# Ledger of designs, part 47: VH-VL binders against q39962

Target 1, 193 residues: q39962
Amino acid sequence: DPTDGFTEVPLTEDNFVIQKPYDKPLNDRYSYKNGIRRLWVYENDKPFKVGSPTRPRTEIRIKGHDYSSGVWQFEGQVHVPEGTSGVTVMQVFGAVNKATALQLRVYNGDLKSYKSNSVATDIYNKWLRVNVIHKVGKGEITVFINGQQKLVVNDDGPAEHYFKCGVYAAPDGSSNYMESRWKNIKLYKSDNK
Short names: E, the ipSAE of ESMFold2; O, the ipSAE of OpenDDE; V2, 0.75 times the mean of E and O plus 0.25 times the DockQ between their complexes.

## First folded at step 17 (VH-VL; framework fv_ucenprubart)

Design u7 (at its last look DockQ between E and O 0.85; V2 from the best seeds 0.00; counts 0 for: pae E 3.0 > 2)
Fold by ESMFold2, look of step 17:
Structure u7 (fold): chain C 193 residues (1-193), chain A 119 residues (1-119), chain B 108 residues (1-108)
Amino acid sequence: as target 1 above (193 residues)
Amino acid sequence: QVQLVQSGAEVKKPGASVKVSCKASGYTFTEYWYMAWVRQAPGQGLEWMGLIYPSAGSTWYAQKFQGRVTMTRDTSTSTVYMELSSLRSEDTAVYYCARGYYDEWMDYWGQGTLVTVSS
Amino acid sequence: EIVLTQSPDFQSVTPKEKVTITCQASQSIGDFLLWYQQKPDQSPKLLIKYAEESYRGVPSRFSGSGSGTDFTLTINSLEAEDAATYYCQQYDYYPGLTFGGGTKVEIK
């Protein structure tokens, strides 16, 4: 199991910061009921901050555990309803060349690393367990779906890192409405390098 | 390795213009990064002047500098320029460029460019 | 426009003692506050982001606290190399980023 050798880092609601369209109240784009976090945006929503040229998002930014060394792991279960496409649902933030070291995006029911490497297919209307291990010392990020390793990529050099999940409209091909649902979000740390 | 290298010191007379360059290397210049300009008069604090988004070339200027400052970029050389016109003696300062991720903190700074305005 | 008021303007502090610097915002900025260190003739460098998160490579003796309008930078045990001017900056109202007036810390 991808969590073998890891120690869970406790999270409280204070660690779950929601980044959303700047002009919307939280409950217009986010809900947390029965252990399930629902995050959604429309293609024409405002960006997170006034004046930003970035696309719309409603994302959980995990606060309080930014890292630049060690071995860290994100775990969560995601559900993407049919009709959602052209959207990032999970990220490892922080890179030298780009803002992110990893984006897991949904295109027409397929989960991909950015637009290229396939991670899972036919994902709509199902819960998937997602584990992402970041070995900063090796510059490696490994993605697991339902406990199975699917992808290993390089992290693009030294940076401050943190995990995000939710919905963030991709540069192209976004559906009018984008939604993801998340439950059992956990963070792990290891002493391994 | 991210690096921001600015042009050299300038001496100008009141009423002239100055154009300071900031050449970026070690990262994708046009991807999710802004470039801000911050100045510091001798013995004074830091003052934000504005920023440019190199991807589209769009800009935002602090109200104090509106009408006097122009920020541009050249994507072929990964260089940002800040031009300040109608110079006054109080514009004597060190001018810094600094990059940041959209909506986030500034993480790398240039070395600074001293601009001296004297009659 | 958001005004950041730092205090004190100046501190002279015995090595190994605790340094406390405050920053007060004219309106709530949530946790979108940065702390910078600037040594003479150098560019500023980031110490603390998101009010309380240490930036990479920053010694553990530096810490930040606060939210809303009241923020504090603490140096728990002052080292000689910590003599510098410290600035807060808000980044909640992006792109109108503003700085505090600075706090100069000197070694006795």
Scores: ipSAE 0.485, ipTM 0.810, lowest interface PAE 3.0, mean pLDDT 91
Fold by OpenDDE, look of step 17:
Structure u7 (fold): chain C 193 residues (1-193), chain A 119 residues (1-119), chain B 108 residues (1-108)
Amino acid sequence: as target 1 above (193 residues)
Amino acid sequence: QVQLVQSGAEVKKPGASVKVSCKASGYTFTEYWYMAWVRQAPGQGLEWMGLIYPSAGSTWYAQKFQGRVTMTRDTSTSTVYMELSSLRSEDTAVYYCARGYYDEWMDYWGQGTLVTVSS
Amino acid sequence: EIVLTQSPDFQSVTPKEKVTITCQASQSIGDFLLWYQQKPDQSPKLLIKYAEESYRGVPSRFSGSGSGTDFTLTINSLEAEDAATYYCQQYDYYPGLTFGGGTKVEIK
């Protein structure tokens, strides 16, 4: 199991900060019910902050555990409804050459690293266990789906890192409506891996 | 490694224009990165001038400099430019470029460019 | 435009003493507050992000606190190398990323 050798980092609700279109109330793009966090955004929504040229998003920003060293792991179960496409559903924020070390995107039912490196196929309307391990010292990120290793990539250099999940419209190919649902989001840390 | 290298010191007369360059290396211009310009008059504090998203060329200028500052970029050389016109003595300052994440913090700074405006 | 007011403008401190610098915002900016250190003839360096999170490589003696409109930078046990001017900056009201007036810290 990808969590073997890791210690869970206690999270509280304060660690879950929602980033959403700046002109929408929270409940118009986010809900938390029965342990499920539902995040959605429309292609023509406003960005997170006024004046930003970034694409629309509704994302959970894990706050309070930003890291620049060590071995960290994100775990969560994601459900992407059919029709959602051209969207980032999970990120390892922070990099040198890019803004993020990793983006897991959904395109037509495929889960990919950015636009390449298929991680999973036929993901619609299913719960997937997502584990992302970031070994900062090695500059390495490993992605597990349902406990199986699917991807190993470089993190594009040292930076301040944190995890995000939800929906962030991709540069292109986005569906009008984009949604992801998350449950059992956890954070882990390892000092000896 | 990320580096921002700015052009050399400038001496200008009042009414003239100055164009400072900031050459970026170690990363590529994407829609996620902006380049901010911050100046500092001698013995004074930091003053936000504006920013440009080099990938798109979109700009945002502080109101104080609106109509007098122009930020541009050359993606082929990974260089950002800041031009300030109608110079006055009060514009004497060290001008910095700084890279930043879209709606987050700035992480790398140039070495600064001294612009002296004197008659 | 968000105005950040720092206090004090200047202070001379004996090594090993505690330094406290405040930054007050004209409007609530949540925790979108940065602290920078600038030494003479150098570019500013980021110390604190999100009001209370230390940036990578920053010594543990530096800490930030506060939210909303009132923020504090603390240097626990000042060292000689800490002589510098410190600035707060808000990044809530993007893209107008305004700075405080700065606080110069000198060593006695």
Scores: ipSAE 0.519, ipTM 0.844, lowest interface PAE 1.5, mean pLDDT 94
ESMFold2 (binder alone), look of step 17: mean pLDDT 88; pTM 0.889

## First folded at step 18 (VH-VL; framework fv_ucenprubart)

Design w1 (at its last fold request DockQ between E and O 0.82; V2 from the best seeds 0.83)
Fold by OpenDDE, fold request of step 19:
Structure w1 (fold): chain C 193 residues (1-193), chain A 119 residues (1-119), chain B 108 residues (1-108)
Amino acid sequence: as target 1 above (193 residues)
Amino acid sequence: QVQLVQSGAEVKKPGASVKVSCKASGYTFTEYWYMAWVRQAPGQGLEWMGLIYPSSGSTWYAQKFQGRVTMTRDTSTSTVYMELSSLRSEDTAVYYCARGYYDEWMDIWGQGTLVTVSS
Amino acid sequence: EIVLTQSPDFQSVTPKEKVTITCQASQSIGDFLLWYQQKPDQSPKLLIKYAEESYRGVPSRFSGSGSGTDFTLTINSLEAEDAATYYCQQYDYYPDLTFGGGTKVEIK
């Protein structure tokens, strides 16, 4: 199991900060019911900030555990409804050449690293366990789906890092409506790996 | 290594214009970054002037400088420019360029450019 | 426009003593508050983001706290190398950014 050798970092609701279109109330783009966090956004929604050039988003920003060293792991179960496409559902923020070290995107039912490196296929309407291990010292990010290693990439560091998940419209190819659901979001840390 | 290298010191007369350059290196210039300009009068604090998005060339200026400041970029040389017109003595300051993540913090700063306005 | 008021303007502090700098916003800015350090004849350097998140490479003696309108930068045990001017900056109203007036910390 990818969590072997890791210690869970306790999270509270204060660690889950929602980033959403600046002109929408929270409940119009986010819900938390029965342990499930539902995040959605429309292609024509406004960005996170008024003058921002970014695409629309509704994302959970894990707060309070930003990192620039060590070994960190994000875990969560994600459900993507059919029809959602051209969207980032999970991110590792921070890199030298671009804003992120990793983006897991959904295109037509495939889960990919950005626009390449497929990590899972036929993902619609089912729960997937996602584990992302970031070994900062090695500059290495490993992605696990349902406990199986699917991808190893360089993090393009050094940088400040934190995890995000939800929906962030891709540069192109986005469906009008984009949604992801998350449950059992956890954070782990390891000092010995 | 990420670096911002600014042009040299300038001496101008009142009413003139000054154009300061900021050359970026060590990263992809037109990705998810903004370039802000911040000035500091001698012995005074930091004052935000505005920012530009190198990817699009879109700009946002502080109200105080609207109509008098122009920020531009050259993607072929990874350089941002800040031009301030109708200079007055109170514009004497060190001018900094600073890179920031979209919607986020500024992490890399230029070395600063002293602009002196005097008769 | 968001106005950030820092206090005090100046501190003369003995090494190893605790330094406290405050930044008050004219209205709530959540946790979108940065702290910068500027040493003499140098460019500013980022210390704290999101009010309480330490930036990479920042010594543990630096910490930030607060939310809404009241924020604090703390240096637990002042070192000689910490002589500098410190600035708060809000980015809640991004892309409109504003700085506090600064607090100069001098070694006694």
Scores: ipSAE 0.872, ipTM 0.941, lowest interface PAE 0.7, mean pLDDT 96
Fold by ESMFold2, fold request of step 19:
Structure w1 (fold): chain C 193 residues (1-193), chain A 119 residues (1-119), chain B 108 residues (1-108)
Amino acid sequence: as target 1 above (193 residues)
Amino acid sequence: QVQLVQSGAEVKKPGASVKVSCKASGYTFTEYWYMAWVRQAPGQGLEWMGLIYPSSGSTWYAQKFQGRVTMTRDTSTSTVYMELSSLRSEDTAVYYCARGYYDEWMDIWGQGTLVTVSS
Amino acid sequence: EIVLTQSPDFQSVTPKEKVTITCQASQSIGDFLLWYQQKPDQSPKLLIKYAEESYRGVPSRFSGSGSGTDFTLTINSLEAEDAATYYCQQYDYYPDLTFGGGTKVEIK
């Protein structure tokens, strides 16, 4: 199991900060009911910040656990409804040549690293367990789906990192409505280097 | 290796203009990053001047400098320029370029360019 | 424009004592506050981002706190190499990423 050898990092609601279109009230794009966080945007929504050239997002920014060293793990379960496409649902922020070390995007029911490496197929309308292990000292990120290793990539570091999940419209090919649902979001830290 | 290398020191008279360059290397110049300009007069604090998005060439200037500052970029040489016109002695400062992630902090600074405005 | 007011302007402090620097924003900036250290003849160095998150390589004696309009940088045991000027900067109201006026910290 990808969590073997890891210690859970305690999280409270104060650690779950929502980034959303700047002109929308939070509850117009986010809800948390029965342990499930629902995050959505429309393609024509405003960016997170006034004047930003970025695409629309509603994302959980994990607060209080930014990192630049060690071995860290994100875990969560994601559900993507059919019709959602052209969108990032999980990311590791921070890199040297680009903004992120990892983006997991949905294109037509397939989960990919950016637009390239396939991670999972036929993902619509079911829960997937996602684990992402970042070995900063090795510059490696490993992605697990339902407990199975699917991808190893380089992190393009060194940089400051934090985890995000939700929806962030891709540069092109976004559906007019984009949604992801998340439950059981956890962080872990390894004692081993 | 990511670097921002600025042009050399300048001495100008009041009323003239100065154009400072900032050459980027070691990363994708036209994606993910803005380029900011910050100045610091001798013995004074840091002062925000504005930024440019190299992808589009779009600029945002602090109100104090609106009408006197122009920022441009040349994507073929990965270079940003800041031009300040109608110089006064109060414009004597070190001028820094710095790159930052969209919506986030600045992570790399240029070495600074001293501009001296004196008769 | 968001105005950041730092306090104090100057602080002369005995080594090993605690230093507290405040930054107040004219309107809420959430957690989008940075702290920098600048020594003479050097570019500023980032110490704290997102109000409370330490930047890479920053000694553990530096910490940030606050949210909204009121923020604090703390040096819990001043070392000689910490003599510098410290600046806050907001990055919530893009693209006017304004700085505070600075706080000079001196030994003694």
Scores: ipSAE 0.783, ipTM 0.913, lowest interface PAE 1.3, mean pLDDT 94
ESMFold2, look of step 18: ipSAE 0.749; ipTM 0.899
ESMFold2 (binder alone), look of step 18: mean pLDDT 90; pTM 0.903
OpenDDE, look of step 18: ipSAE 0.764; ipTM 0.912
ESMFold2, fold request of step 19: ipSAE 0.764, 0.773; ipTM 0.895, 0.904
ESMFold2 (binder alone), fold request of step 19: mean pLDDT 90, 90, 90; pTM 0.903, 0.911, 0.911
OpenDDE, fold request of step 19: ipSAE 0.656, 0.770; ipTM 0.888, 0.914

Design w2 (at its last look DockQ between E and O 0.90; V2 from the best seeds 0.76)
Fold by OpenDDE, look of step 18:
Structure w2 (fold): chain C 193 residues (1-193), chain A 119 residues (1-119), chain B 108 residues (1-108)
Amino acid sequence: as target 1 above (193 residues)
Amino acid sequence: QVQLVQSGAEVKKPGASVKVSCKASGYTFTEYWYMAWVRQAPGQGLEWMGLIYPSSGSTWYAQKFQGRVTMTRDTSTSTVYMELSSLRSEDTAVYYCARGYYDEWMDVWGQGTLVTVSS
Amino acid sequence: EIVLTQSPDFQSVTPKEKVTITCQASQSIGDFLLWYQQKPDQSPKLLIKYAEESYRGVPSRFSGSGSGTDFTLTINSLEAEDAATYYCQQYDYYPDLTFGGGTKVEIK
């Protein structure tokens, strides 16, 4: 199991910060019910901040455990409804040349690292267990789907890092409506791997 | 290593214009970054002037400097420029460029450029 | 425009003593508050992000707290090298960014 050798980092609700279109109230793009966090956004929504050039987003920003060293792991179960496409559903923020070391995107039912490196297919309307391990010292990120290793990639250099999940419209090819649901979001840390 | 290298000190007369450059290196200039300009008069605090998005060239200026400041970029040389016109003595300051993530913090600063405005 | 008011403007502190600097916003900015350190003849350096998160490489004696309108930067045990001017900065109203007036900390 990808969590072997890791220690869970206790999270509270304060660790879950929602980033959303700046002109929408929280409940218009986010809900938390029965342990499920539902995040949605429309292609024509406003960005996170006024005047920002970024695409629309509704994302959970994991707060309080930003890192620049060590071995960290994100775990969560994700459900992407059919029709959602051209969207980032999980991110490892922080890089030298770009804003993120990793983006897991959905295109036509495929889960990919950015626009390449497919990690899962036919994912619509299913719960997937997602584990992302970032070995900062090695500059290495490993993605697990349902406990199976699917991808190993290099990060883009040392930076300030944290995890995000939800929906962030891709640069192109986005569906009008984009949604992801998450449950059992956890954070792990290891000093021995 | 990420570096921002600014142009040298300037001495200008009142009413003139000054154009300060900020050359970026060690990272991809256009993707997911903004470049802000912040100035500091002698013995005074930091003052935000505005920012530019190198990817698009879009700018956002502080209201105080609207109509008097122009920020531009040259993607081929990874350089951002800040031009301030109609200079007055109160514009005497060290001018800094600073890199930041979209919607986030500034992490790397230039060394500063002293602009002196005197008759 | 968001106005940030820092207090005090100046303080002289004995080494190893605790230093407290406050920053008050004219309206709520959530936790979108930064703290910078600037030493003489140097560029500012980022210390704290999101009000309470230490930036990479920042000594553990530096800490930030607060949310909404009232924020605090604390130096738990002042070192001689900490003589500097400290600034708060908000980015809630990004891309409009504003700084506090600064707090100069000198060593006795």
Scores: ipSAE 0.778, ipTM 0.917, lowest interface PAE 0.9, mean pLDDT 95
Fold by ESMFold2, look of step 18:
Structure w2 (fold): chain C 193 residues (1-193), chain A 119 residues (1-119), chain B 108 residues (1-108)
Amino acid sequence: as target 1 above (193 residues)
Amino acid sequence: QVQLVQSGAEVKKPGASVKVSCKASGYTFTEYWYMAWVRQAPGQGLEWMGLIYPSSGSTWYAQKFQGRVTMTRDTSTSTVYMELSSLRSEDTAVYYCARGYYDEWMDVWGQGTLVTVSS
Amino acid sequence: EIVLTQSPDFQSVTPKEKVTITCQASQSIGDFLLWYQQKPDQSPKLLIKYAEESYRGVPSRFSGSGSGTDFTLTINSLEAEDAATYYCQQYDYYPDLTFGGGTKVEIK
């Protein structure tokens, strides 16, 4: 199991900061009911900040545990309803060359690293367990789906990193409406050096 | 290995213009990053001047500098320029460029360029 | 324009004592506040982001707190190398990322 050898880092609601279109109240794009966080955005929504050239997003930014060393792991379960496409649902922020070390995107029911390698197929309308391990010293990120390793990529560090999940419209191919649902979001740190 | 290397010190007369360059290396210049300009008069604090998005060339200037500042970029040389016109003695300062993530903090600063405005 | 007012302008402190610097915003900026350290003849160095999060490589004696309009930078147990000028900056209202006026900290 990808969590073997890891210690859970406790999270409270203070750690779950929502980035959303700047002109929308929170409940217009986010809800948290029965342990499920629903995040959605429209392709024509405003960016997170006034004047920003970025595409629309409604994302959880995990606050309080930014890292630049060690071995860290994100875990969560994601549900993407049919009709959502061209969207980033999970990412590792922070890089030297680009802004992110990893983006997991949904295109037509497939989960991919950016636009490239398929990580999982036929993902609509069901829950997937996602684990992402970042070994900063090795510069390596490993993605697991339902407990199975699917992808290994090199990070683009050194940088300060944090995890995000939700919906962030991709540069192209976004559906008009984009939604993801998340539950059981956890953060882990390895005791291994 | 990310570097922002600025042009050398300049001496100008009141009423002239100055154009300071900031050459970027070690990263993707045209995406993900804004470039900011911040100045500091001798013995004074940091003053925000504005920013440019190298991807589009879009600029946002602090109100104080509207009409006097122009920021441009040359994507072929990965260089940002800041031009300040109608110089006055109070424009004597060290001028810094700094890159920042979209919507986030600035992480790399240039070495600064001293501009002296004297009669 | 968001005005950031720092206090005090200057503080002379003996080594190992606690330093407290405040920054007050003219309107709420949430937690989008940065703290910088600047030593003579150097570019500013980022210390704290999101009001309370230490930037990488920053000694644990530096901490930030606050949200909304009232923010504090704390240096517990001042070291000689901490003699510098400290600035807050807001980054909530892009693209007007204004700075506070600065606080000079000197060693007694």
Scores: ipSAE 0.639, ipTM 0.866, lowest interface PAE 1.9, mean pLDDT 93
ESMFold2 (binder alone), look of step 18: mean pLDDT 90; pTM 0.909

